# Designs tried in a protein design chat: miniprotein binders against q6w4x9r395to579. Part 56

Target 1, 185 residues: q6w4x9r395to579
Amino acid sequence: GHCSLEGGSFVTTFDARPYRFHGTCTYILLQSPQLPEDGALMAVYDKSGVSHSETSLVAVVYLSRQDKIVISQDEVVTNNGEAKWLPYKTRNITVFRQTSTHLQMATSFGLELVVQLRPIFQAYVTVGPQFRGQTRGLCGNFNGDTTDDFTTSMGIAEGTASLFVDSWRAGNCPAALERETDPCS
Below, E stands for the ipSAE of ESMFold2; O stands for the ipSAE of OpenDDE; V2 stands for 0.75 times the mean of E and O plus 0.25 times the DockQ between their complexes.

## First folded at step 6 (miniprotein)

Design S40 (at its last look DockQ between E and O 0.01; V2 from the best seeds 0.00; counts 0 for: pae O 12.0 > 1.5, placed apart)
Fold by ESMFold2, look of step 6:
Structure S40 (fold): chain B 185 residues (1-185), chain A 91 residues (1-91)
Amino acid sequence: as target 1 above (185 residues)
Amino acid sequence: GSEELFERAKELIDRAIEAARRGDFEEAKFLLDIAFYLIEWAARRGLDEKLIEALREAAKLVREGIEAGNPELIERAKELLERVYEEVKKR
């Protein structure tokens, strides 16, 4: 399954449902019992223009009981707050420069993250088939049915991306505006 | 592009070979692990199957040469890598 964060504001779920949103917060992309030690993948969005409705991806975070790996748009990788030179490895996770413009986080538990650093900061999440029907967050539930991909953190299917996205905020953040105008290029 | 991926994988395997030649087997294994991650990512991207298989074989030969203490396997891996590089260049 593939989930992507592109153009600063666009998401495509594991079930290929596209949507967009604009918000300044950290959001849960992916939670699953398939991730060891209560692992989760999160995305950080921040203001990218002069308008309050213009936001873009600035970091991706993998968090578990053992690690907090942050990959930011300034190409600095930290684990538990300590900057790391690449390639970098923990027991189950390896982070390395894939190409001149891309970083990869590879794992032994079926999660892969590829981060494009240039020309714009984008992220691509790949999970193995063992994750089918066992994911939650902005990347959807990976059950082959796009009609329930907007399932909130309380397990309620929503009809709009805005309500769905807001339910996956980490902590208290301003509600996102739906983008009714030109998306990022 | 695909040339960059092949060049990166080859560079990692070459560095693993040099680490193995000087006895730094932990570094050699680490570099090979990354090379295998790149090779499998390239395979999913649909890159040339012949080149992918050659890279896999070269990386396997280095790993086996380290584990068996057999420098002939490592030299065979180097020869295979040079053939992969020439195939990528003529394209």
Scores: ipSAE 0.234, ipTM 0.667, lowest interface PAE 4.3, mean pLDDT 82
Fold by OpenDDE base, look of step 6:
Structure S40 (fold): chain B 185 residues (1-185), chain A 91 residues (1-91)
Amino acid sequence: as target 1 above (185 residues)
Amino acid sequence: GSEELFERAKELIDRAIEAARRGDFEEAKFLLDIAFYLIEWAARRGLDEKLIEALREAAKLVREGIEAGNPELIERAKELLERVYEEVKKR
């Protein structure tokens, strides 16, 4: 399964459902029992301009009981608040420079993350087949059905992205704005 | 930390109860969705299991109350939440 965060405010789920939202919060992208140590992948969005529609991805965070790995738009990588030099390796995670503009987080448990640093900060999440039907968050549930991708944290399928996205907020943030559109537009 | 998440979750549950009391069940459900997420996150961050269970139970009761159209369940949830707060204050 492939989930992408592109163009500052576009998301394509594992089931290939595209949608757009504008928020300035931290959101859960991926939770799954397949992630060890209660791991979760998160996305940090912030204002990129004056208007509410000017939001963009500014960081990606992998959070577990053992690690808090942050990859920020300024190309700084930290774990538990400490800056790390690349390549950086933990027990089951490796962060390294893939290209001059791309960083990669590789794991031993079937999660891969590629982060494009320039010209736009974007993220690409890949999960193995073992994750099928066992994911939740902004990247959807990876069950081959796009119609139920907008499932809230309570397990309620929503017709629009607003309540869906807001249900995955990591804190008390303003409500997200939504607009379903093709991320390639 | 986990304590902050606890407080946020509690606040959301409380707000959900108030929304339900006003008859705004959609708002209540929305708030509870977030609350359940935060509860689980707090648990993951090592918050006391008893506190987590109490919050979870309160949130569930609110949800049940909304779904069943039973204001009594909502009030029971509020009482439970207050007990949780009292317990936290004692620590």
Scores: ipSAE 0.000, ipTM 0.193, lowest interface PAE 12.0, mean pLDDT 87
ESMFold2 (binder alone), look of step 6: mean pLDDT 82; pTM 0.806

Design S41 (at its last look DockQ between E and O 0.02; V2 from the best seeds 0.00; counts 0 for: pae E 16.3 > 1.5, placed apart)
Fold by ESMFold2, look of step 6:
Structure S41 (fold): chain B 185 residues (1-185), chain A 91 residues (1-91)
Amino acid sequence: as target 1 above (185 residues)
Amino acid sequence: GSEYLFEEAKELIDRAIEAARRGDFEEAKFLLDIAFYLIEWAARRGLDEKLIEALREAAKLVREGIEAGNPELIERAKELLERVYEEVKKR
């Protein structure tokens, strides 16, 4: 399954459902029982321009009981707050530079993350078939049915991306809906 | 099961038109980029070619209207979108 986070807060789910949102928060991209040690993948979005609709991805975070790996737009990779030179390896995770513009996080548990650092900070999430029907978050539920990809953290299928995205906030921040509806803010 | 794609693309183009009418051309262009992606995704799935072409044309008219500073093109896009919407509702 593939999920992409492209410039301008553009997301395509594991079931190929595209959407866009406006928000400046940390969001849960992917939770799954297939990720060891309560692992989750998160995305950090921040304001990137003058209008309220200009937000962009600034970091991707893999968090588990053992690790907090941050890959940020400043091209620095940290684990648990300490900067790491690449290639960087733990028992189950390897982060390495694939090209001058791309980093990859490969894992033994079927999660793969490719981060484009330049010209635009973008992220591409790939999960193995064992994740089918086993995911939650902004990347959707990977069940082959786009009609319920906007399932909230409470298990409610929503018709709008804004309510869905808001439900997956991982920190204190204004709701995505509030930001989207105030063009003069 | 992909008729929602036409509704989503239409909504994005409508919002781009509204942004362009306000003079927020950066937001309009951003929304159009997403709409073009959705239209091409629908086209790759082999969905209704007439609706896809109408959405493409509407999005192109808005983009051209912004680039040329020509609000008549933006209004033509709106008219086309209303026709597309009526076709989707009949389904």
Scores: ipSAE 0.005, ipTM 0.123, lowest interface PAE 16.3, mean pLDDT 78
Fold by OpenDDE base, look of step 6:
Structure S41 (fold): chain B 185 residues (1-185), chain A 91 residues (1-91)
Amino acid sequence: as target 1 above (185 residues)
Amino acid sequence: GSEYLFEEAKELIDRAIEAARRGDFEEAKFLLDIAFYLIEWAARRGLDEKLIEALREAAKLVREGIEAGNPELIERAKELLERVYEEVKKR
């Protein structure tokens, strides 16, 4: 399964459903029992301009009981708040430079993350087949059905992205009351 | 079509109460923030005003209880919610 965060506000789920949203919060991209130690992948969005529609991805965070790995648009990698030099390796996670413009987080448990630093900060999430039907978050449920990808954290399937996205907020941030959804979603 | 918003808000408030009971006030506040959002959304979508007001009041009481460190207010809110939920079931 491949999930992508592109163009500042576009998401394509594991089931290949594209949608757009505008928010300035941290969102859960991926939760799964297949991630060890209660792991979760999250995306941090912030304002990139003056209008509410000018939002962009600014960081990706992998959070577990053991690690909090942050890859920021400033090309800074931290774990539990401490800056780390690349390549950086933990017990089951390795972060390294893939190319001059791309960083990669590789894991031993079937999660891969590629982060494009320039010209636009973008992220690409890949999960193994063992994750099929066992994922939740903005990347969807990876079950081959695009019609139920907008399932909220409460288990409610939505027809639009607004409530879906808000349900996957992480951290104590206000709900995005003014957001735009891609009409093609 | 806004009944599901009520149910989601209800569940979030319940979870907030449980978080508060555990002393996890940050989580409780977070959940309540989302609940308030859903309540207002439901209101805009035409959910019964009486239900909205009751739910809003209960959520406010929970928030006040958390902010004041008063568990009694939280329990009062829970009782109010239970009454609201029972009324919904009768419809």
Scores: ipSAE 0.000, ipTM 0.177, lowest interface PAE 13.8, mean pLDDT 87
ESMFold2 (binder alone), look of step 6: mean pLDDT 85; pTM 0.841

Design S42 (at its last look DockQ between E and O 0.53; V2 from the best seeds 0.00; counts 0 for: pae E 7.0 > 1.5)
Fold by ESMFold2, look of step 6:
Structure S42 (fold): chain B 185 residues (1-185), chain A 91 residues (1-91)
Amino acid sequence: as target 1 above (185 residues)
Amino acid sequence: GSEELFEYAKDLIDRAIEAARRGDFEEAKFLLDIAFYLIEWAARRGLDEKLIEALREAAKLVREGIEAGNPELIERAKELLERVYEEVKKR
């Protein structure tokens, strides 16, 4: 399964459902029992221009009971607040520079994260087949059915990206604004 | 330089053309939306005006070709993309 975070808040789910939103928050991108130590992958969005409706990805966070790995647009990687030289390795996770413009977080538990640092900060999430039907968050549920990929944190399938995205906010932050939605989808 | 940006924008438009040819118009439109975002991002930074205009016109031709059911517009877009590729590789 592949999930992508591109450009100004464009997302494609594990089931290939595309959507766009606008918001300045940290969102739960992926939760799954397949991630050890209650792991979750999170995406941080912030304003990217003059308009309040322009937002873009500024960091990706892997959070578990043991680690809080932050990969930010300023190219600094931290774990639990401590800056790390690359390549960086824990028991289950290795973060390394894949190319001059891309970082990779590889894991022993079937999660792969590729972060494009330049020219635009973007992220690409790949999960192994053991995650099928076992995911929740902005990347959807990976069950092969795009009609329920907008399932909220309360388990309710929504018809709009905005309500879906707002339900996955991590914390007390402004509601997302849906821009450039496809009126036919 | 900005070579990677123009290569990525070109790739998005090429993939949109491919999706359109197999009838996946929703995917094609989504890919074009990303391409337009990148093109305008580059324009705001004052990057290569000539390449930006060629990419913008190519993306517009694909969108219009899909909407009108006109493959000649899509072929014109391919020609512009090849011009972009040649300009990028000179650098």
Scores: ipSAE 0.082, ipTM 0.532, lowest interface PAE 7.0, mean pLDDT 82
Fold by OpenDDE base, look of step 6:
Structure S42 (fold): chain B 185 residues (1-185), chain A 91 residues (1-91)
Amino acid sequence: as target 1 above (185 residues)
Amino acid sequence: GSEELFEYAKDLIDRAIEAARRGDFEEAKFLLDIAFYLIEWAARRGLDEKLIEALREAAKLVREGIEAGNPELIERAKELLERVYEEVKKR
């Protein structure tokens, strides 16, 4: 399964459902029993301009009972708040520079993350087949059905992205907007 | 900077064209949505208006081609992008 966060506010789920939103919170991208130590992948969005529609991904966070690995747009990698030099390796996670513009987080448990630093901070999540039907969050449920990807944290299927996205907030933040004004003028 | 955004936007439109040629119109539309967003972002960051207009036109042609079921419009967009690319190389 491949999930992508692109263009600041665009998401493509594991089931290849595309959607967009504008929010300035931390959201759960991926939660699964297949992630060890209650692990979860999260995305941090922030305001990138003056309007509410100007939001962008600014960091990706992998959080577990043992680690809090943050990859930020300024290329700083931290674990539990401490800056780490690359390549950085824990027991089952390795963060390293893939290219001049890409960082990669490799794991021993079937999760891969590629972060593009320029020109836009973007993230690409890959999970192994063992995750099929066992994922939750903004990346969807990886069951081959796009129609139920907007399932909230409470297990309710939503028809709009905004309510779906809001249900996966990791903190108390303003409500997300479903879309921005059409830039096609 | 703005140049990188230009290149990325161009790449997205190129990918959209290829998706449309394959008949994957949903993917093409999605890529175009991202492209339009980046074009406006590049404009705000000071990319020259001529390049912005060219990107907008190309993206619109692809969209129109998909909506109208007219592959000729998509091809015109490709030609436009190629011309723009050549102009940039000459700078």
Scores: ipSAE 0.325, ipTM 0.679, lowest interface PAE 1.4, mean pLDDT 90
ESMFold2 (binder alone), look of step 6: mean pLDDT 83; pTM 0.814

Design S43 (at its last look DockQ between E and O 0.04; V2 from the best seeds 0.00; counts 0 for: pae O 15.4 > 1.5, placed apart)
Fold by OpenDDE base, look of step 6:
Structure S43 (fold): chain B 185 residues (1-185), chain A 91 residues (1-91)
Amino acid sequence: as target 1 above (185 residues)
Amino acid sequence: GSELLFEWAKELIDRAIEAARRGDFEDAKFLLDIAFYLIEWAARRGLDEKLIEALREAAKLVREGIEAGNPELIERAKELLERVYEEVKKR
């Protein structure tokens, strides 16, 4: 399964459902019992301009009981707040430079993350087949059905992305928007 | 735009009430926080003041009900919302 965060506000789920949102919060991309130590992958979005529709991905975070690995747009990698030199390896996670513009987080448990640093900060998540039907978050549920990808953290299937995305926020943040709102509306 | 925000807020308040009924107060609070944000946003966008006030009042009652552990307040809020929704349908 491949999930992508591109263009600042676009997401493509593991089931290949594309959608767009504008938010300035931290969101859960991926939760799964297949991730050890209550692991979760999260995405940090922030304002990239003046309007509410000018948002972009600024960091990716892998959080578990043991690790908090942050890959930021500034090309800084930290674990539990401490800056780490690359390549960096924990027990089951390795972060290294793939190319001049790409970092990769490789794991022993079937999760792979590629982060494009330039020209646009983007992220690509890959999970193994063992994750099928066992994922939740903005990347969807990886069950081959796009119609139920917008399942909230409470298990409710939504027809639109807004409530879905908001349900996966990690913190008290403003509501996300699916589209640019006409200021005159 | 304000109409969409109204419907969104309404939905979140309804879901908050249901969460509260189940005893999921943290979820309810979370949903209400979003609802309040949307209500204020709708207000700034020129949504009818009476509707805004009704939604705000209902949301407050739900919050108070949760904080006080008073399910009656939550039900009162639900009834208020139902009346508001019916009025909207008549327009």
Scores: ipSAE 0.000, ipTM 0.168, lowest interface PAE 15.4, mean pLDDT 87
Fold by ESMFold2, look of step 6:
Structure S43 (fold): chain B 185 residues (1-185), chain A 91 residues (1-91)
Amino acid sequence: as target 1 above (185 residues)
Amino acid sequence: GSELLFEWAKELIDRAIEAARRGDFEDAKFLLDIAFYLIEWAARRGLDEKLIEALREAAKLVREGIEAGNPELIERAKELLERVYEEVKKR
């Protein structure tokens, strides 16, 4: 199964459902029982231009009870915020420079992450077949049925990408849709 | 950029406090883990050092309050965040 996060805040789910959103938050990209120690992938989006409709991926985070790995354009940061030299290895995870522009996180549990650092920060998530029907988050549920890929964090199938994406925020962030003005609470 | 990271980190710590008050300690710990990563990212983006230290201290107080079963530490974290926010508003 393949999920991609590409320039312009475009996402393609494990079931090949494409969508776009505009938001400046940390989102749950992938959760699954197949990830050890309550693992999750998260995606961090920030403003990338002069318009609020211009948002882009700036980091990918793998977080579990055992591992905390942040990959951004300039650094890999692990456990307690320390920057690490590559290759970086834990028991189940290896992060290494695949090319001058790409990093790879390889795991023993069927998750692979490839991050393009330049010219545009993009991420490509691959999961093995054991993940079928057992994923949640922005990458969808990987069940072969695109009609419920927009299943919210509460388990409700939603008809719009914006409500779906907002439900996967890791925190109380502004809604993903652009507002007429920059709102203050 | 860095102001947005401050807002996100503060919000995650506030939500961790509320989760801890409800006894949802595993949820609170998850939110704090994310907040710590955002705080370090904000520091690298050049957020004011005093704001960064205040965020770090607040997050640490919540974590320690959960681990020790000490609600006074959690309340001190809330008070610290509120005072820092009031200082930001004056500037």
Scores: ipSAE 0.006, ipTM 0.269, lowest interface PAE 9.4, mean pLDDT 77
ESMFold2 (binder alone), look of step 6: mean pLDDT 84; pTM 0.825

Design S44 (at its last look DockQ between E and O 0.24; V2 from the best seeds 0.00; counts 0 for: total charge 0, pae O 12.5 > 1.5)
Fold by OpenDDE base, look of step 6:
Structure S44 (fold): chain B 185 residues (1-185), chain A 91 residues (1-91)
Amino acid sequence: as target 1 above (185 residues)
Amino acid sequence: GSETLFELAKYLIDRAIEAARRGDFEEAKFLLDIAFYLIEWAARRGLDEMLIRALRTAAILVRRGIAAGNPELIERAKELLERVYEEVKKR
């Protein structure tokens, strides 16, 4: 399964459903029992301009009982608030520079994250087949059905992205705005 | 900073309480787990010890309430959080 966060406000779920939103909060991208130590992948969005439509991804966070790994747009990688030099390795996670513009977080449990730093901060999440039907968050439920990807944290399937996205907020933030996905973007 | 972590932790515990009240214990547990992470991070960042203890206690009460099937513990957690809210507003 491949989930992408691109263009500042575009998301493509594991089931390949594209959508767009504008929010300035931290959102749960991926939560699954397949992630050890109650792990979850989160995305931090912030304003990138003056208008409400000017939002962008500014950081990706992997949070577990053991780690809080933050990859930020300024290329700083931290774990539990402490800056780490690359390559950085924990017991089951490795963060390293893939290219001059890409960082990668590799894991031993079937999660891979690639972060493009420039020119646009973007993230690409890959999960193994063991995650099928067992994921939740902005990346969807990875069950091959795009029609139920907008399932809220409370298990309610929404027809639009707004309530869906808001349900996966990790904090008290303003409501997200839904925009149409531009296929040419 | 630590204040942001506090607000986020508090928010998550509140959501956990709401989830527990609905019987959605899986969601509650998930939210509490995140809250605990943030509480500890806030502690390391020098957040007020009394606030840390209050948040921790509230989260523990919710967890215990779920585990024991005791909604009273969950309500106690909510009451504690309300007191925390009031205390923070006074500062």
Scores: ipSAE 0.000, ipTM 0.180, lowest interface PAE 12.5, mean pLDDT 87
Fold by ESMFold2, look of step 6:
Structure S44 (fold): chain B 185 residues (1-185), chain A 91 residues (1-91)
Amino acid sequence: as target 1 above (185 residues)
Amino acid sequence: GSETLFELAKYLIDRAIEAARRGDFEEAKFLLDIAFYLIEWAARRGLDEMLIRALRTAAILVRRGIAAGNPELIERAKELLERVYEEVKKR
């Protein structure tokens, strides 16, 4: 299964459902019991222009009880906040420079992440067949049916991307966004 | 930006406090690990140093409260987070 995070906050789920959203928050991209040690993949979005509707991906974060890996345009940071020279390898995870413009995180548990650093920051998530029907988050549930890919964190199927995406926020992001506005209007 | 990381770190510490109050110490420790990581990332992104210190202190208080079985430390962490949030809202 393939999930992509592209351009101006465009997402394509594991079941090939495309959508776009506008937000400056950290979102749960992928959760699954197939990820060891309660692992999760998160996506960080930030303002990328002069309007609130211009948001883009700025980092991808993998967190588990054993591994903490942050990938951004300028750095790979692992456990305890240490920046690492690539390639970086643990028993189960290898992060390496695939090309001059792409990084790859390969794992022994069926998760692969490819990050395009230039010209813009984009991410591509691949999961093995053992993940079928066992994923949740912005990448959908990987069950072969696009009609329920907008299933919220509470298990409710929504008809719009915005309600779905909002349910997967990891924080109270409207408060941070509201501080960027001029109240004079 | 770094403000998004502040909100996420605060959220996770609040969740760790809730877990600790229920006695779910394994969950609380897991959430604190994530929060500490985000706090350091926010520091590298230039979040205000006073906010960073407040977040670190709150996370440490929860960790110590769990380790010592001392709920007063956990409640002090909650009070600190609420004060920090009120200061952020004034700005």
Scores: ipSAE 0.011, ipTM 0.349, lowest interface PAE 9.2, mean pLDDT 78
ESMFold2 (binder alone), look of step 6: mean pLDDT 86; pTM 0.859

Design X30 (at its last look DockQ between E and O 0.93; V2 from the best seeds 0.00; counts 0 for: pae E 4.5 > 1.5)
Fold by OpenDDE base, look of step 6:
Structure X30 (fold): chain B 185 residues (1-185), chain A 89 residues (1-89)
Amino acid sequence: as target 1 above (185 residues)
Amino acid sequence: DTLREEAERLYEEARKLMEEAIRAFEAGNFEEAFRLAMEAGRLITEAIRLAAEAIKEGDTDPWTILLLKYAEWLAEIVELFIERVAEEL
């Protein structure tokens, strides 16, 4: 499964459903029992302009009982608040520079993350087949059905992205705005 | 313990009970599986309550929110498991 966060406010789910939202919060991208230590991948969005529609991804966070790995747009990588030099390796996670503009987080448990630093901060999430039907969050449920991707944290399928996205907030933030659009547009 | 810490403890206990329940089920011990799952359900419900209360009282740590969501997910799993075990009783 492939999930992408592109163009500052575009998301394509594991089931290949594209949508757009504008929010300035931390959101859970991927929650799954396949992630060890109750792990989750999160995305931090912030304002990039003066209008409500000017939002962008500013950091990606992997959070578990053991780690809080933050990859920020300024290329700083931290774990549990401490800056780390690359390549950085934990028990089952490695963060390293893939290219001059890309960082990669590789894991032993079937999760891969590629972060594009420039010109736009973007993220690409890949999960193995063992994650099928066992994911929740903004990346969807990876069950091959695009129509139920907007399932809230309470297991309710929403027709619009706004309530769906808001249900996956990992903090106290304003309500998100939505627009169903092709990420490639 | 803080509300979050208590919720975490109960969540872990519920998880362990469910692991035992699954083993019991696989061994054909359906009554034991049912008992364990019911207990897990009780604990996870309380864990959810405590985590939600922590958030309500101003706990803004993303981990607390994540804990709540995992606890809610486990609660769903417990309910489904109980229904499945009940079919064997």
Scores: ipSAE 0.793, ipTM 0.908, lowest interface PAE 0.5, mean pLDDT 94
Fold by ESMFold2, look of step 6:
Structure X30 (fold): chain B 185 residues (1-185), chain A 89 residues (1-89)
Amino acid sequence: as target 1 above (185 residues)
Amino acid sequence: DTLREEAERLYEEARKLMEEAIRAFEAGNFEEAFRLAMEAGRLITEAIRLAAEAIKEGDTDPWTILLLKYAEWLAEIVELFIERVAEEL
């Protein structure tokens, strides 16, 4: 399954449902029992211009009991707050420069993250088939049905992206702003 | 810190109990699977309460929020598993 976070705060879920939101928070992209040590991918969005509708991805975080790996738009990779030289390897995770403009985090547990550093900071999440039906977060539930990809953290399917996104906030931050005019899915 | 730490401990213990419950179920030990799952449910309920209280008291660490969401998801799994085991009793 593939989930993408692209410029303009656009997201495409594992079930190919596109949406956009305007928020400045840390959000849970993906949580799953398939991730060891209660791991999750998170996305950090911040204001990229003068209006609330100008937000962009500034970092991607893999958080577990063992690691807090941050890949930020300033091209620095940290683990537990300490900057790391690439390639950086733990037992289950390797972070390396894929190209001059892309970093990759490869794992032994079926998660792959590719981060485009330039010209725009973007992220691409790939999960193996063992994750099917076992994900939650901004990337959706990976069950082949786009009608329930907006399932909140309380298990409620919502019709609007803003309510869905707000439920996945992982920080003290304001609620997502109203959607722009673009259609969902 | 203390609320989050206790919630983490209870969540981890509950997850371990559920792993044992699933193994017991697969071995046909349905009464033991039920007992283990009920205990996991008790621990998860308390873990959720403690994590939610930590957030209410100003814990803004993303880990605390992630813990709460994992605990809530596990609680759903525990409830479904208990129903499944009860069918075998």
Scores: ipSAE 0.221, ipTM 0.629, lowest interface PAE 4.5, mean pLDDT 83
ESMFold2 (binder alone), look of step 6: mean pLDDT 89; pTM 0.876

